# VHH binders against p46559: the designs that were tried, part 10

Target 1, 369 residues: p46559
Amino acid sequence: MTAIEKFFTEKSPDSEQVLLKVIELGIDFLGGEWKNVDKSQVNVSRVHGGQSNHMFHVTSSTSATPYLLRIHRQPPSQVFTDTVNLAIFSERGLGPKLYGFFEGGRMEEFLPSKTFDVNDVLVPENSRKIGAIFPLYHSINVPVSKSRRCVHLMREWLNGYESLGGGDYEILPTTVNYSDHPKSVSIKDLNHEIDNFEKWSTEIFEHTLVFSHNDLASTNILELNSTKELVLIDWEFGTYNWRGFDLAMHLSETAIDYRVPFPPGIKMNGDLIDNPPNIQIFCEAYVEADKKLKNRSPSDPTAEVKALIQECQFFWPLTNLFWALSAMKHSLLKFENGVDLDVQARDRLAVYFHLKPRSQKIYEELSKK

## First folded at step 24 (VHH)

Design ee1
Fold by OpenDDE, fold request of step 25:
Structure ee1 (fold): chain B 369 residues (1-369), chain A 123 residues (1-123)
Amino acid sequence: as target 1 above (369 residues)
Amino acid sequence: QLQLVESGGGLVQPGGSLRLSCAASGFTFSEYYMAWVRQPHGKGLEYIATIDSSGDWTYYSDSVKGRFTISRDNAKNTLYLQMNSLKPEDTAMYYCAKGTWTEGQTKWRFDHKGQGTQVTVSS
């Protein structure tokens, strides 16, 4: 835990020390209006959301600009990526403005909004809206490596798992009822899976590389109170990836409830996994919005939607492998986020192996064209 | 006011069965995750079974998996725990618990549990 994290987590938000600190930050990054703010005029309230940050809403009874204070919990590399992305979005008028960043934290525009939950993202209209917003983000040119970050991360996590002493991993799903998985997988097996998907994806979908969120769970979607527009947040995994991976990531997350107050802290819904209810409307919205954005001539929208659905289906298992490997590594580190990471890893691996044959079939079909 | 009232506990021989019930009132029962937790004498609280709001999804600890079944009747505002193949190590006070969730929550938590029902497994 960093010093600043300790400072903001151990002290009460109404403590004099915290009040003075947020005034200091206001002065340093927002300027003159904060110079006249007295601690008695300041209110600091904790904002709950996400797992990777401590957040505080800082307001005053003066004309000083209120702001969201974010204290990071994630590794520096993720902080860097997230901050850079936020900065770019800020300049482009996408998402909250970035007021400043410092070691261990940053200051952002506070957006009065509702954070989506697992139920919100299953509402068809919301799915449509989310599908329609993706092309905008996918059209952004970010000056970062164009490499497929998901593959790199999977290998990194797997290597990390091994380095931490991890070996063969037994697959015993507990929240899903799949049985068409191996009893266990070795590190070699998992590397082989990564290699295969990398190969398939590169051969078939390399032309679809876009700047991607790569972690669009419900909690990373804000609905603005004023306009009801959606804003995507938490870009710690924001890098280039195959379009289908990013879309499938969101869709696959719609089948998962992390708001489980009891063990195992996660619920995966097999029915939603097997038959995602909103994939059609989501992809339709994407195709329509993308066409408008690019001013493309009318084509066969039905065919395009079908193709995009297929693309999402192809990448669906890979999203589960991605998070399974993360969970495997972090479990060994005894990372606590309210989820039994072993359960998550096992269940996601079960989903992966269950859906993998479909992906392989798609590859085979598309490779013949 | 919110109430959870457990019943069905008692003395049973090893290998025996019991069915626990939890009557819920004072909140919209059908909207919440529920759980059974138990506390052996002199030991900490153990989560043993979880059920979602619909009752379609359940989870069990390894200690009770295959032997216990959690279920619910939302129309009756009742939670159940069928306990089969009971063992002496299952001896504990059993509580039903109402789940609570706050965004960013990193720990399992309930905001209410009942007074409990004692289960004793002994020859």
Scores: ipSAE 0.822, ipTM 0.954, lowest interface PAE 0.4, mean pLDDT 93
Fold by ESMFold2, fold request of step 25:
Structure ee1 (fold): chain B 369 residues (1-369), chain A 123 residues (1-123)
Amino acid sequence: as target 1 above (369 residues)
Amino acid sequence: QLQLVESGGGLVQPGGSLRLSCAASGFTFSEYYMAWVRQPHGKGLEYIATIDSSGDWTYYSDSVKGRFTISRDNAKNTLYLQMNSLKPEDTAMYYCAKGTWTEGQTKWRFDHKGQGTQVTVSS
């Protein structure tokens, strides 16, 4: 734990030390508007920050600009990625304003908003809005490696799992009822799965490369109170990637319920795993918005939507393998995030093998064209 | 005002069976996930079974899967645990727990408030 994280976890938000610290940060990064603020005029409240950050809403009874304070819990490499991506989107008006950053934390605009849950995402109008906003973010040229994709993160996690003493992994699904998977997989087997999907994806979908969020669960979607417009947050897994992975990640997460109390803190919704009800309207909205952004003449929108749905279905199992590998590594690290990581790994591996034959069939069909 | 009253514990021989009950009051029972938690003497809590608000979905720890069955009767505000093939290591105080939103942990957790019911498995 960094010194700044220790400070904010050990002290009450209403303590004199915290109140003076947030005034100091306000002066340092927002300037003179904070210089005459007294600690009696300041309110600091803890807000939901997920497992990657401690978050505080800092306000005053003055005209000084309120801010959201994030104190990082992330590894340094994820802090770098998250901060760079936020800065890029902030400058383009596509996320909260970035007011400043420092070792171990940052200050950003507080957006009065509703955070979506799985029920919100499945409302048809919301599915349409989410589909329509993706192309805007996908259109941004981010100055990072175009060759570092989701599969590189997956290999890093698998290598980390092995380095921590991990071996063969038994697939014992807990919240799903599949049996069409191996009983166990070796590290070599999992590397082979990653290699095959990378080969298939590169051969068929390399033209779909965009800067991708890679983690668009419902909790990373804000609906602004004032405008009802959507804002995508938490870009720490952002990379260039095949757009179908990004879209499939969003769609596959609709089948995953994190509202289950811990333990296990996670449940796969069996009715939604391979046929999310929102895929049609979501893909229609994506195609329509992408055409407008690229100023293309209308083509056969029915055929384009069908192709995009197929593209999402192709990447669907890979999104589950992605999180299974993360969960395998972090379970050995005893990482605590309110989810039983072995339950997650086992269920997601079962889903991966259940859905993989569909992806292989799609690859075989498209590789003949 | 919330109350969870466990019953049905006792002394039983290895291989035997017991059925635990938990009478719930002071909240709308049918709206919440429920769980059974146990604590062996001098050890930490072990969460062993979970059941959703409708009773259609269940989860079991590896230590009891295949031997224990959690169920609920929402009309009677009662949670049950059928324990079969009991082993000496199942000896513990058993509590029922209600799913509760924990603001400081930003996650749903289980909270137990009852006195529990003792299960002792010995020959």
Scores: ipSAE 0.354, ipTM 0.749, lowest interface PAE 3.2, mean pLDDT 88
Fold by ESMFold2, fold request of step 25:
Structure ee1 (fold): chain B 369 residues (1-369), chain A 123 residues (1-123)
Amino acid sequence: as target 1 above (369 residues)
Amino acid sequence: QLQLVESGGGLVQPGGSLRLSCAASGFTFSEYYMAWVRQPHGKGLEYIATIDSSGDWTYYSDSVKGRFTISRDNAKNTLYLQMNSLKPEDTAMYYCAKGTWTEGQTKWRFDHKGQGTQVTVSS
């Protein structure tokens, strides 16, 4: 535990020591607006921020800029990608402003907001809004590697699984009702699946490469209280990738509910796994927003929407393989997040193999053009 | 005054059947996930079945899948466990449990459980 983490965990947020410390931080990173703030004017509230950070909303009764204080629970290197991506989007006005970064923590703009849940992302108007904001983020040229893609992390997880002693993986039992998958898969089989999808994607979708979030579950979407605009957060999986993976990840996660208090800690909605109800309005919004953002001449929007839906359908099984590999590794690490990770891995592998033939058909159709 | 009351336990021969009930009161039963957990003598608690608020989604541990059925009647505020093909290793105190999901949780736990009902499978 760092000295700064110890300070903020061992002291009450309303203690004199904490109040003086947050004024000091305000002066150091936000400047003179905090110089005249008295400790009696300051409020520090804990905010639930998951297990990677201790989070505090710091306000005053003055005009001094309030801020969100993040005190990292883990070494700074584990949150490095998220911090770098936050800084990039902050400078472009596409997320909370980054006010400061220091050993063990950071200060950022507090966004008065509602965090979306799985029900929110199923509302058609919200699907339209989410579809419409993706092109804005996808249009940013981020100065990071363009060669890694989602497959880099997938390989790292599979290699980690093997190094932890993992072997052949039994797909049964599952909670989903599919039988068109193998009974088990080897590490070699899974490497082949990754390699094959990479080959397909590179051959037919390389022109769709954009900087992608790669983890846009509902909890990573904020709706601003004042404007109702949406803001995407938690870019720790951010990398260049085929845009269809990014979109399919969001759509796939709408079928999954993690709000399960008992084993297995995860519920897959079988009716939604391969039939997302909002994919049409979502893709229409993406195409419309992308055209406006790029100032493109009118084109055949029906054909473009159909092609984008096809991109999403192609990548849909890969998003399940992505999380299956993570779950396989983290199950061997005995990672505790309230989810039976073997149930998740088995269900997602079953979904992957169930949907893969559709992706193969799309590849075959498009590779002939 | 939240209350969970289990009943229906008893002595049964291997291969037999029992139906457990859990009467719930003091909360809006139809809004919560429910579970059956059991505790064999001298051992820890084991989650054996989970059911969502509507009753349409269920999950079973490997030890009971195919033999036990969890169900609920939201009009009667009652949770059930139909236990078929009982084995000596099913001998345990059985509890029903109410759970609320918490965003930051890392382990499974219940808000409340009842006093339990004993099931003994012996020839």
Scores: ipSAE 0.642, ipTM 0.885, lowest interface PAE 1.2, mean pLDDT 88

